VH-VL binders against o60147. Designs and how they scored, part 395

Target 1, 175 residues: o60147
Amino acid sequence: MLEKNKYLYIFRHIQTNQVLLSQGNVLKKTALFQLPYPLQKPVAPNGMRPAKLRKDHWVPLLKVEFPNESMFQSVFMQLLNYRKYRSVQPLTSDLLKLPIPVRRRKIMRQEVPNTIADLADILNKEKFPENSVRLQLSDKSDSEYADWPPSVQIDSEEIKLSRGFREKTTVDEAR
Short names: E, the ipSAE of ESMFold2; O, the ipSAE of OpenDDE; V2, 0.75 times the mean of E and O plus 0.25 times the DockQ between their complexes.

## First folded at step 20 (VH-VL)

Design op3 (framework fv_lerdelimumab; at its last look DockQ between E and O 0.19; V2 from the best seeds 0.00; counts 0 for: pae O 7.1 > 2, placed apart)
Fold by OpenDDE, look of step 20:
Structure op3 (fold): chain C 175 residues (1-175), chain A 121 residues (1-121), chain B 109 residues (1-109)
Amino acid sequence: as target 1 above (175 residues)
Amino acid sequence: EVQLVESGGGVVQPGRSLRLSCAASGFTFSAYGMHWVRQAPGKGLEWVAVISWDGSNKYYADSVKGRFTISRDNSKNTLYLQMDSLRAEDTAVYYCAKDEGHKSGWYFDYWGQGTLVTVSS
Amino acid sequence: SSELTQDPAVSVALGQTVRITCQGDSLRSSAASWYQQKPGQAPVLVIYGSNNRPSGIPDRFSGSSSGNTASLTITGAQAEDEADYYCNSWDSSGNHLVVFGGGTKLTVL
């Protein structure tokens, strides 16, 4: 990649649909710390944070190209903030009625749409220049989880996925 | 009504230890993270430490790392700050503060009245 | 950077509007909270989430944010508003580090 530092990748777990944010197309082990224990109750469900990062269990969900690293950093950190806040939100009555395993699965499954919505919300607030942010999705339908501001240009081409921890590159395609 | 009441402050010599307490009431103590914030005489606010609701996570300011230990007893609705190897620069009013979250960030919605710690020879 | 900067002192005439500004990189990732502190008293939250007022805080207090800045505005300053005001945010390191501004002493003339 040309400039790793201006690219936001969001990865999803292939089984749990958990979400990890990454600067660049390669997941770092430290990404697991994005699933920290909240300061406030409720606590994250057991098993929400894997003990080890299995990169091969994660696939790119979307890719965002920012004009510069500063914008990337701003959005990245805000996303983390949103996630932290959400983690401490009280469970709804509906969720509380569900068995714990079912509840946990449901919460995890919502991470993808929630994260996408968070991203859109953050970008709406940032008011970046028109078409200055390029969004590429692994599944175009995922863009429907949010309304995007004019600053976001949604790529017509879907991100090429390589199972593991990165998108497919031209080199990968040649193999 | 939320109440936070600090205690344990006093005058100590450098190198000594002191333990502060913060008694909480008026909210579900065990559901919230808690912080210590201090203020040197005539100076600004300085964050000291935070502990998660269950005590499983603790973070410290660099200025106190290795010397201070934050802890809590949820059964007693009490927050603690063990201060070891005290220095003159640790002289301050120590506040306990309740953690609270917002979609855009974190803040302290309630503060105690503070307890004065004076470290002097 | 884990630094928030504030003007050390500002003044406002009674009934006039004053804005206290806080600047720092952490404000890009976290909304500011503002605390009022009067002499000999503990800090009191006056604004959180950039522009939310806790119950009991007069509506003359408001907040705003832009880029790496956050501001507390008092519209129609009252004598009782004379105090030190501190902005606060969270460090971008992700270690739940808290950052306070240096504080601004507001004098009501």
Scores: ipSAE 0.020, ipTM 0.583, lowest interface PAE 7.1, mean pLDDT 86
Fold by ESMFold2, look of step 20:
Structure op3 (fold): chain C 175 residues (1-175), chain A 121 residues (1-121), chain B 109 residues (1-109)
Amino acid sequence: as target 1 above (175 residues)
Amino acid sequence: EVQLVESGGGVVQPGRSLRLSCAASGFTFSAYGMHWVRQAPGKGLEWVAVISWDGSNKYYADSVKGRFTISRDNSKNTLYLQMDSLRAEDTAVYYCAKDEGHKSGWYFDYWGQGTLVTVSS
Amino acid sequence: SSELTQDPAVSVALGQTVRITCQGDSLRSSAASWYQQKPGQAPVLVIYGSNNRPSGIPDRFSGSSSGNTASLTITGAQAEDEADYYCNSWDSSGNHLVVFGGGTKLTVL
């Protein structure tokens, strides 16, 4: 009867700048499956899937509010699939020139702009109603990685939470 | 001249294992994602699996998940497909394919000639 | 489902124009690529990125796309064009990263 709002939560790693997508405002360990499979070594290179989730290393990047769960599920699945598609593309010539540790860091640093661009591409193609999708960013300049459709309303206030997306009365009441 | 040469096909009984190899030459193998695609006799093309340039990302068709493992050895310019718990439905010619890359679609510019796997009791 | 649908067979008279179509929701997000396969041979890429020809593919092959439909057009069909043709896409909304159409057998009369 009544549509429930549904939120997409996107996190960034404080060191590697990798991105994790979440349907909840707190990351679950299963989100780590979005990270690359550990290469065969006593210890994996930086940015590979760790054995444990360090929640203090993942900070808010952006939050998207959808009018209903079906829109959320469609966009969430597509965004995961865009990332898979990118992960298997060939190296560009500028990446191939770099030593492997530097190359991997540069690839990880592209995840933020790439994810934001992919989100916008999906939303531009989905033809959602005007202003039906609300976007809030931790850094509003990140919206400049993409051209947004009329369906997206970008919140004027940045996300100020240092851990997860859970609202606290002290932060939000400060206005 | 880009060349992809598959090997390791043969006749096996259901439940057995087989390992396919694809020897690559004529390009920088370690820069590319690589795919396995199969074709059952008289049927169409079916994607099987893909592996990223360094092997850290792997994805599979639902029909083979948990039974097949794609891998690569960039020092030997070789792509592999380990096929466990083989079924009659896995009978096909198996091709390896090179993805040249495109921002919005697939670009499989070179294919091997394929190796036949027959799973029969 | 993000299945790509192709007619199983089409015919064209020698020297005439034929269009092979491929339809599926994945094509709204994915540029199509097209592969020619002659009997007993591996597939050969003829069109990528919806309308680009690789080096060595005759200019009688062209591609187009609109909405959820991609097309391969052969103008002035030649006897050597007789083959199976497969369209291909990635599927942003499905379970499989790579999707092929069922194939279209082109007969040149």
Scores: ipSAE 0.846, ipTM 0.923, lowest interface PAE 0.5, mean pLDDT 89
ESMFold2 (binder alone), look of step 20: mean pLDDT 90; pTM 0.927

Design op4 (framework fv_lerdelimumab; at its last look DockQ between E and O 0.03; V2 from the best seeds 0.00; counts 0 for: pae O 2.8 > 2, placed apart)
Fold by ESMFold2, look of step 20:
Structure op4 (fold): chain C 175 residues (1-175), chain A 121 residues (1-121), chain B 109 residues (1-109)
Amino acid sequence: as target 1 above (175 residues)
Amino acid sequence: EVQLVESGGGVVQPGRSLRLSCAASGFTFSAYGMHWVRQAPGKGLEWVAVISWDGSNKYYADSVKGRFTISRDNSKNTLYLQMDSLRAEDTAVYYCAKDEGHKTGWYFDYWGQGTLVTVSS
Amino acid sequence: SSELTQDPAVSVALGQTVRITCQGDSLRSSSASWYQQKPGQAPVLVIYGSNNRPSGIPDRFSGSSSGNTASLTITGAQAEDEADYYCNSWDSSGNHLVVFGGGTKLTVL
């Protein structure tokens, strides 16, 4: 039978700090549609949607386990919509003063804190049972971007992988 | 004084194309997300599309996705809507709207006068 | 649902207070904006952020929100307030970023 996904996986780009949301523990090429559409020449800066997925450029940021698939799907869709909403907001005065390449870099650097804050905002507004949502981070200090509702249990163990969310069995695990 | 002036409306047959323009003045056009909103005769307002300040993010209502393309030329302070494969239900007055920005909602503070698109045989 | 519901018509006596409501699940996470539209004219923003009045809008216009409901209140309604009124919101749970209510025709008696 089809596996019912209840896990949200979030990746960070090692160079730009952009964020990708994923239903699976390995990024699919279709996740690249979350990135901005490439502008016509000569304005095609780093961070635009590439033709190919470089999986070695995307590292784990966080993982969320929900009670069921329905709750996962709701939060996943909302997170995507929060990002769309932010992407079309007007520039602040400070951003407008910057040259366009610098401006874009500053906007990309806010994706991690903004995504974490948005996730917490969604979870605070949803009526999830207490301790029903398990959050695991690659860097636990990132939890400080938001105030988490009682429904969220933050895992004491950080994600230990340098690429992807999958672990490989090794000889050292037998010792 | 902020002004938005739409143009390019007219009468066309189903399946044809039109390109709408919205000329902006009186504000820093390149700092704002811009929207198209339409209103069928005697009906309510329907959001159509939005484009980010630099044009790198574009989003559409489901009813127009794949047929309409929003674009902008910041050097000309102009917003565009390319409408392909037009249908009778696309008949409406088309407005461009400026979003002044708000943290949790919309703030469409200025609208153009609208341009009428009629799709009929 | 991601729909915003408004009563299609409301009446108020000249000089009296009227409240126009807008209801929908999107309003739990989005503030509302309100637009006045007179026949043959473009919409005019009268309230944003649920309760903020743009410059040039009379102080008889005010807004409020609670839960999934937003309200536009006109205190001391005048003849020129006769118009259609639309609310809108951001929809975090749907396929559309911008959702408009169906509109309320206000008649000043």
Scores: ipSAE 0.829, ipTM 0.920, lowest interface PAE 0.5, mean pLDDT 88
Fold by OpenDDE, look of step 20:
Structure op4 (fold): chain C 175 residues (1-175), chain A 121 residues (1-121), chain B 109 residues (1-109)
Amino acid sequence: as target 1 above (175 residues)
Amino acid sequence: EVQLVESGGGVVQPGRSLRLSCAASGFTFSAYGMHWVRQAPGKGLEWVAVISWDGSNKYYADSVKGRFTISRDNSKNTLYLQMDSLRAEDTAVYYCAKDEGHKTGWYFDYWGQGTLVTVSS
Amino acid sequence: SSELTQDPAVSVALGQTVRITCQGDSLRSSSASWYQQKPGQAPVLVIYGSNNRPSGIPDRFSGSSSGNTASLTITGAQAEDEADYYCNSWDSSGNHLVVFGGGTKLTVL
């Protein structure tokens, strides 16, 4: 098991593309509080608001390894704040032209690139030491959503996904 | 070589219980989620249940929820399906399937040969 | 839960190309996997992640996706390709996480 304290995992919902932040590779129930909308039935995709944390509905989007827990905590809190900020921003005219269900879907789909961009922005502002932060993505193309500071080293290998949402390790590979 | 071998199938009466096992080899069993999928005679595939790598999360199809229990023993590389309150509609070949992840989704890369469960009065 | 629909049966002449299509809302958000099942045998993964072939699967098998559809294409069908083919995707509605299509019986003529 990886040390939770210095690892940020970002998960995306397989249907809604909603994003959850996690300290460590295991989502906690409290992660649902990150979602801006009330958790109501029906369950996604119809309502796109899961009433319960179904861990198996979430897949790792990216993993960030920080040098220490303090740096993690700083970035984690800032990410949450960025999300809150976005939630209160006025909707664009383009979005307002769309029916509410479509609008919501579109907004949710944007959470992934927005979160990645937020992360990059936060890291740019933090000015951590060069190559002190290791970023690994499930899809390398997702790194293109932002410009990354010198403090970030993007791993050439993509996250290997596994049920339970932990990252596969080399030892986990098929024998 | 990855191998999944189901066992425990047989003929049972409605209301009875049966426990299936799936012995896994050829991969790090404890690293992967495992599934049960069943296929009624002459019918298609139906997902039954999933258990996470560490057994901490379990989910079931509505059709079996409350009656079936999926479990695993990683020390034995074995997956289990406890089937209680069996019904005629539970009659099927039961497959264990290995979970595998891709950046764009999930799939079953390996399947067992299946074990037949027949529920009949 | 979301449904995946497949044609129940399709035919292809030996050496010709056939496309088996799967349709469903879950395919909009998750990639499809395809499984081949021959009579009396367990399913075998032939395509995952829309268009990835596992080791050992002939290159005549390919996958594609568009919108709410996924397709399995066999280019140059062989006699041994006669089988049932099932598409699969993931669904977050309810407790039925995994959705299978109804299956397509492929006959090679």
Scores: ipSAE 0.169, ipTM 0.743, lowest interface PAE 2.8, mean pLDDT 87
ESMFold2 (binder alone), look of step 20: mean pLDDT 89; pTM 0.920

Design op5 (framework fv_lerdelimumab; at its last look DockQ between E and O 0.03; V2 from the best seeds 0.00; counts 0 for: pae O 3.5 > 2, placed apart)
Fold by ESMFold2, look of step 20:
Structure op5 (fold): chain C 175 residues (1-175), chain A 121 residues (1-121), chain B 109 residues (1-109)
Amino acid sequence: as target 1 above (175 residues)
Amino acid sequence: EVQLVESGGGVVQPGRSLRLSCAASGFTFSAYGMHWVRQAPGKGLEWVAVISWDGSNKYYADSVKGRFTISRDNSKNTLYLQMDSLRAEDTAVYYCAKDEGHKSGWYFDYWGQGTLVTVSS
Amino acid sequence: SSELTQDPAVSVALGQTVRITCQGDSLTSSSASWYQQKPGQAPVLVIYGSNNRPSGIPDRFSGSSSGNTASLTITGAQAEDEADYYCNSWDSSGNHLVVFGGGTKLTVL
């Protein structure tokens, strides 16, 4: 059992704030399957699945390090399933009163906080050892979307924007 | 009163296609995710597919993926199931179901009466 | 397991209390819903969110949950309660969004 793919990488779209999940620090074209199916209309609404992956439009949101492959695979699959479940829920009354383009933008703007909340909900329900899961954010204030279990250690250093991800050493880990 | 009425069932040979419809009334159809659920004769309930409120997200049971296509026309308040490459094991009563929504489970509050699909050679 | 397990059959004497059980790992994260189905009819929702009754469902129907188990209780069972009962959940860990139990045939003696 060699250690592989024990990092979860989450990307945010620079314009729509939609979220993509990845097991690698570089998005693959198949990640686009996580986006909504393009509607059959002359012009597809913004945020639908594009024909081509534009890697320069997707930036790091967060990175999670798991102690082993099994934990990573469990959390990755559950996050995908949480997003599917949310995507088929009925509209709330406040969403229903909005014109469709405004409604879609509001739904897309919720993906970042919803994904962070879902990650925390999964980790709170899992029986992971204390401090066994390291979380690093591009914006540490995003950790405020959720209450984190004792299993999660939030890295003091934010992810720096560069070509690809770079592993960071926390101030506590560097001492 | 919420009503869901399925139609389009019948007897077909294996490998052929059939299209089911579900006419919705009594609620704002375009606000809800809609499901197809089937039941083979003498068997239990089996989920088939779901479609989001605007049709942009669709998910299928593994047994039908690649052969069935769920769709909707919100201007006609109608849900569809296109069933291609039909097999004998697809023989069932097909129900459409409305999900009222719940934060951690399913809430299928209204079902149609079902339409029978028989696949036999 | 991600499957929902129900006893295939259960009996209750007329006017007595019966409990129908549904077990599965998905129920640790998902609330259950319960459906009654009589022969030749569509399913009817009787409990949602583990313990809530829809409008029009008699007070004798109640639900509960604990751990990976959900229960449907019928207090003072009546002849018309004779039916198949299915539990249902979503499965955050599986390949399918919607999972049904195999069903329990309730016989009122």
Scores: ipSAE 0.842, ipTM 0.923, lowest interface PAE 0.5, mean pLDDT 88
Fold by OpenDDE, look of step 20:
Structure op5 (fold): chain C 175 residues (1-175), chain A 121 residues (1-121), chain B 109 residues (1-109)
Amino acid sequence: as target 1 above (175 residues)
Amino acid sequence: EVQLVESGGGVVQPGRSLRLSCAASGFTFSAYGMHWVRQAPGKGLEWVAVISWDGSNKYYADSVKGRFTISRDNSKNTLYLQMDSLRAEDTAVYYCAKDEGHKSGWYFDYWGQGTLVTVSS
Amino acid sequence: SSELTQDPAVSVALGQTVRITCQGDSLTSSSASWYQQKPGQAPVLVIYGSNNRPSGIPDRFSGSSSGNTASLTITGAQAEDEADYYCNSWDSSGNHLVVFGGGTKLTVL
């Protein structure tokens, strides 16, 4: 499906709130490499990168439709860079005061708002045409994590979730 | 109206195989993950397996992993559970359940009436 | 895998309020759903997403969550509410994606 290449999906882990970026509505195994933690057991509750992608552990957080694949790719790469940048930043004194497990959980919980904020920041800088980018959220309230540029139109309807890393589409409903 | 109708249950000896089916109607079957949940007589609910909407992802409870296979045919709106190497402890009413999700998580919005599987020598 | 714990049995007088509680680590990160099961019947979803009612479920059913607990509350219990109630949550600690509580038998007196 050629059209899926212009869609950015951000997924969150149902338990840890870790975030994965995806081109299209299906997560690839390689998405796990986005996680900064080593491939070790146990799985995600301890903030580790799981050995295998458990797709059913992830739910769509938001969907972004770009006018074309080039715009998608630009934003996608920038998002990855933002994440990498954050991963190398020193921990705040407040975080350092927390026990390691609590700290990890807190950091993970921040991935969702941080990623959303990153997206907004990137889009603000890109200065895409007005209403050229469509944003749909699984929870509309998540849009409040950032100020969105005029290029972004936020859908009034929330993403309808379905297992298997996709949203329920009108096409699906018509079948 | 959403309907889930399980079939294929019966009495079988240990070590044998059985295949359950769940016929779905009243919704876009291919858009939803599907689950099997079982309930031993007089016991609670136990999750068995899940299959994604397109069948690309399957996960199983440890108790059935390696023995049970979940599958689906979206063209037939049917969910399957192949049960191999059946054990006495597999004796249960087997329910198919429709997966549903919202912003706060996942749940089962519809259940079949179940089909009884009895494994006994 | 994570476990969900429920009281095996509770009772409520007709017209009174009862709360069924579910406890488990998975509830700290996942929303709970609740299922009613009457004898010889399949489970029926009564609450999802902590406090959402499916269509057809009476408004006397409500849900709440706090910490590692989730609760189903029946405000003004009716005779037909006598049933087994199961809480459910998602777990990613192992191969089990789904965890059910042990169930609570509700008796309406």
Scores: ipSAE 0.053, ipTM 0.702, lowest interface PAE 3.5, mean pLDDT 87
ESMFold2 (binder alone), look of step 20: mean pLDDT 89; pTM 0.928

Design op6 (framework fv_lerdelimumab; at its last look DockQ between E and O 0.03; V2 from the best seeds 0.00; counts 0 for: pae O 3.7 > 2, placed apart)
Fold by OpenDDE, look of step 20:
Structure op6 (fold): chain C 175 residues (1-175), chain A 121 residues (1-121), chain B 109 residues (1-109)
Amino acid sequence: as target 1 above (175 residues)
Amino acid sequence: EVQLVESGGGVVQPGRSLRLSCAASGFTFSAYGMHWVRQAPGKGLEWVAVISWDGSSKFYADSVKGRFTISRDNSKNTLYLQMDSLRAEDTAVYYCAKDEGHKSGWYFDYWGQGTLVTVSS
Amino acid sequence: SSELTQDPAVSVALGQTVRITCQGDSLRSSSASWYQQKPGQAPVLVIYGSNNRPSGIPDRFSGSSSGNTASLTITGAQAEDEADYYCNSWDSSGDHLVVFGGGTKLTVL
């Protein structure tokens, strides 16, 4: 909660595996605008951009601690740009062969590894100081989706999940 | 030891209101979402409502939406369920349940013993 | 909204193996949890995340999932295992965030 501005949280939808980026551990309603599809009913999984943010449908995917807010902002904006770029890319022939519902599911399922890969790519390009960025994942195996630069220190401990976009912190456990 | 203790149940007439409480102990209450789940006599479990750890998010089952309000006071380690416009079909044992999550999903790791709400004329 | 279906009742002989199955679309995208409820008692978590046992739950309890199904298996049923068992999953298709099965009454013979 403290020093919120230097923390990037990436959330995934518990069912659709859609991904949302957040500055800090609480998703804002505006985060929905990150989704590339228009606001429609019904809610996910049938609707790719729900009218309302159901915060409790989302779970932390990973947490990134940056040395400062400036670095966070840089990476955050680049991640958004990567997503936008990807959303406008032509569909592969393999995807086009799939029925629309299956295709959509396939695309959604790819958001997690794609986002992780994007993050790694951005961090590789930024060339931040060694071990200056701390990465913690809800599933350590997700780190395998990318090669991480020396600037990234991957925590051995996984994020402990809690509803409402809040992780279980060491402070919480000590209470 | 985690403990959840519901209170506030009783007999009430239709259209009336009732407020349930759930006193939590044995864990960091403010770190977890909390749920209400009810069970009508001789029936199965029915999810009622959830509140996020900080109370910023609340969601309800359709059956109680607009009538029930879930809230919490983290300083008191207490979960509440305000039940308004009670109906006969609201008759049930009401459980508070602790939210828990892991990488594969969400579940309820602890339940209270429940408090009985009877709505009858 | 999505529903979870369970057989209302199953029986198992003492020491034998029984599988309780839950079926529903929500299980395709969310993990199942299982709860044991004995008469007059609150539900008790016995399996979460498809196949994880909480502390204190005997190892004879196990879980599995496949497609739109989840199963609770009791290998070597004991008399104390006689209870109602509820499966649970999460549904984001509507306001019913949490979905419970109808419950299965397990009788140990």
Scores: ipSAE 0.053, ipTM 0.696, lowest interface PAE 3.7, mean pLDDT 87
Fold by ESMFold2, look of step 20:
Structure op6 (fold): chain C 175 residues (1-175), chain A 121 residues (1-121), chain B 109 residues (1-109)
Amino acid sequence: as target 1 above (175 residues)
Amino acid sequence: EVQLVESGGGVVQPGRSLRLSCAASGFTFSAYGMHWVRQAPGKGLEWVAVISWDGSSKFYADSVKGRFTISRDNSKNTLYLQMDSLRAEDTAVYYCAKDEGHKSGWYFDYWGQGTLVTVSS
Amino acid sequence: SSELTQDPAVSVALGQTVRITCQGDSLRSSSASWYQQKPGQAPVLVIYGSNNRPSGIPDRFSGSSSGNTASLTITGAQAEDEADYYCNSWDSSGDHLVVFGGGTKLTVL
C-alpha cells in the first residue's frame, strides 16, 4: 500500500487574524463553514462567514507535515473540535467590558495563538514517533505560543510563499 | 441568585412542533454559552444543543439535527429550543444549563428544573 | 467510541467510602464533570475539571482521573448521597461536543 505524506495547511486572515484549516494548499470555499454563521445582515470585517472567499485575504500561517493520512485525519478533526469547544465558551471579564464590535475583533485576534496552542496540546497527547511531524511557520516566533513534544521538528526555514502555499513558478523555488 | 426557568412543555402529537423557552436571571446571560439537555422517563441525561454567547455558533446532537433549532434573545435574557417534526423518542424533561467555562471540560454549574415534553398519539 | 461507560449501580454502607467510575476515550483529552441527581430533581454539579469541588459541595466529594478513566469518590457516605451520578466530558475526537455517561445509581445501605 502506497503511503503519502499528508499536509495540514493553516491560513490567517490578513485583517482579522482569523484562522482557517485546510487539507489542501489552496483554500476551498467550503472552508468558510469554519467561520461563525452571519447574525442577520452579515458584514465580512466583523468575522462572520462571508458570501465569497477572497483568497487574496488569506495568507499562510503554518504548515504541518504528517507521515500518513491517519495521523493527519486525527489531528485535523481534533483541531476542528477544539475550535467548536472554544466558540461556545463564556466571555472573559476583560472581553465582557468591551463594546461588541471591539470584543469580536479581540476574540478573532486570539485565534492564531489559540490554534497554535491547541495543535501543540493535541500533539503532546498523541504518541507520535520522535521527529515524525514537521512544522513550518510563516513567522518562527509564533512557535513560542506553545511547548512542542519530541514528535515535532520545527523547520529552520520560514514559509516564503506570500500568496498562499502554492508554488506558481520555478523561480520562487530558487529563493 | 442564578435562576433558569424552562417553559413551553406539554403534550403534542408526533410530527408537530413545540417551542421551549428558558428565562435566565441573576447573571450576565449574554456572556455565556447555553445548553439544552434532556432526560427521557427512567433514562439518563442526553445533551441536545449548545449556542454561543452571541448566537453565531450552534451545535446539535445527531439525534435532533435538522429538526431542532437552538436560539437566544440576549435583550430578553431568554434561550429557546424550536422542536419540529417531533417523535415519540423526543419525550423527555428538557433542561437548560449554564456553562461557567473550563479549559478542558464542561462546567454546567446551574440547571433549570426542567419542562416536560410528551409526544404521543 | 464517544460513549462514557459507568456501572449502572453501586452500594455503600453508611459512613464508608465509595468510588464511582467513568470510562471512555474522550477522557484522554477532556476533564470530567460529575452531576448528582435525586429523584424528581434537576442535576447538581458536584465535581468539575476532574478534581475541583464547586462552592457548597461537601468535602466528602472528590474526583480524580487517570488515562481514560475518571472517578468520583464519596468518603463517609451519608443517606442524602443516595442518588444517580453522571459523568460528563467533551469529545475532541468524536461526533458529539458533549457526552454524558449512562449514570450510576448509588444506594446507601
Scores: ipSAE 0.826, ipTM 0.922, lowest interface PAE 0.5, mean pLDDT 88
ESMFold2 (binder alone), look of step 20: mean pLDDT 90; pTM 0.927

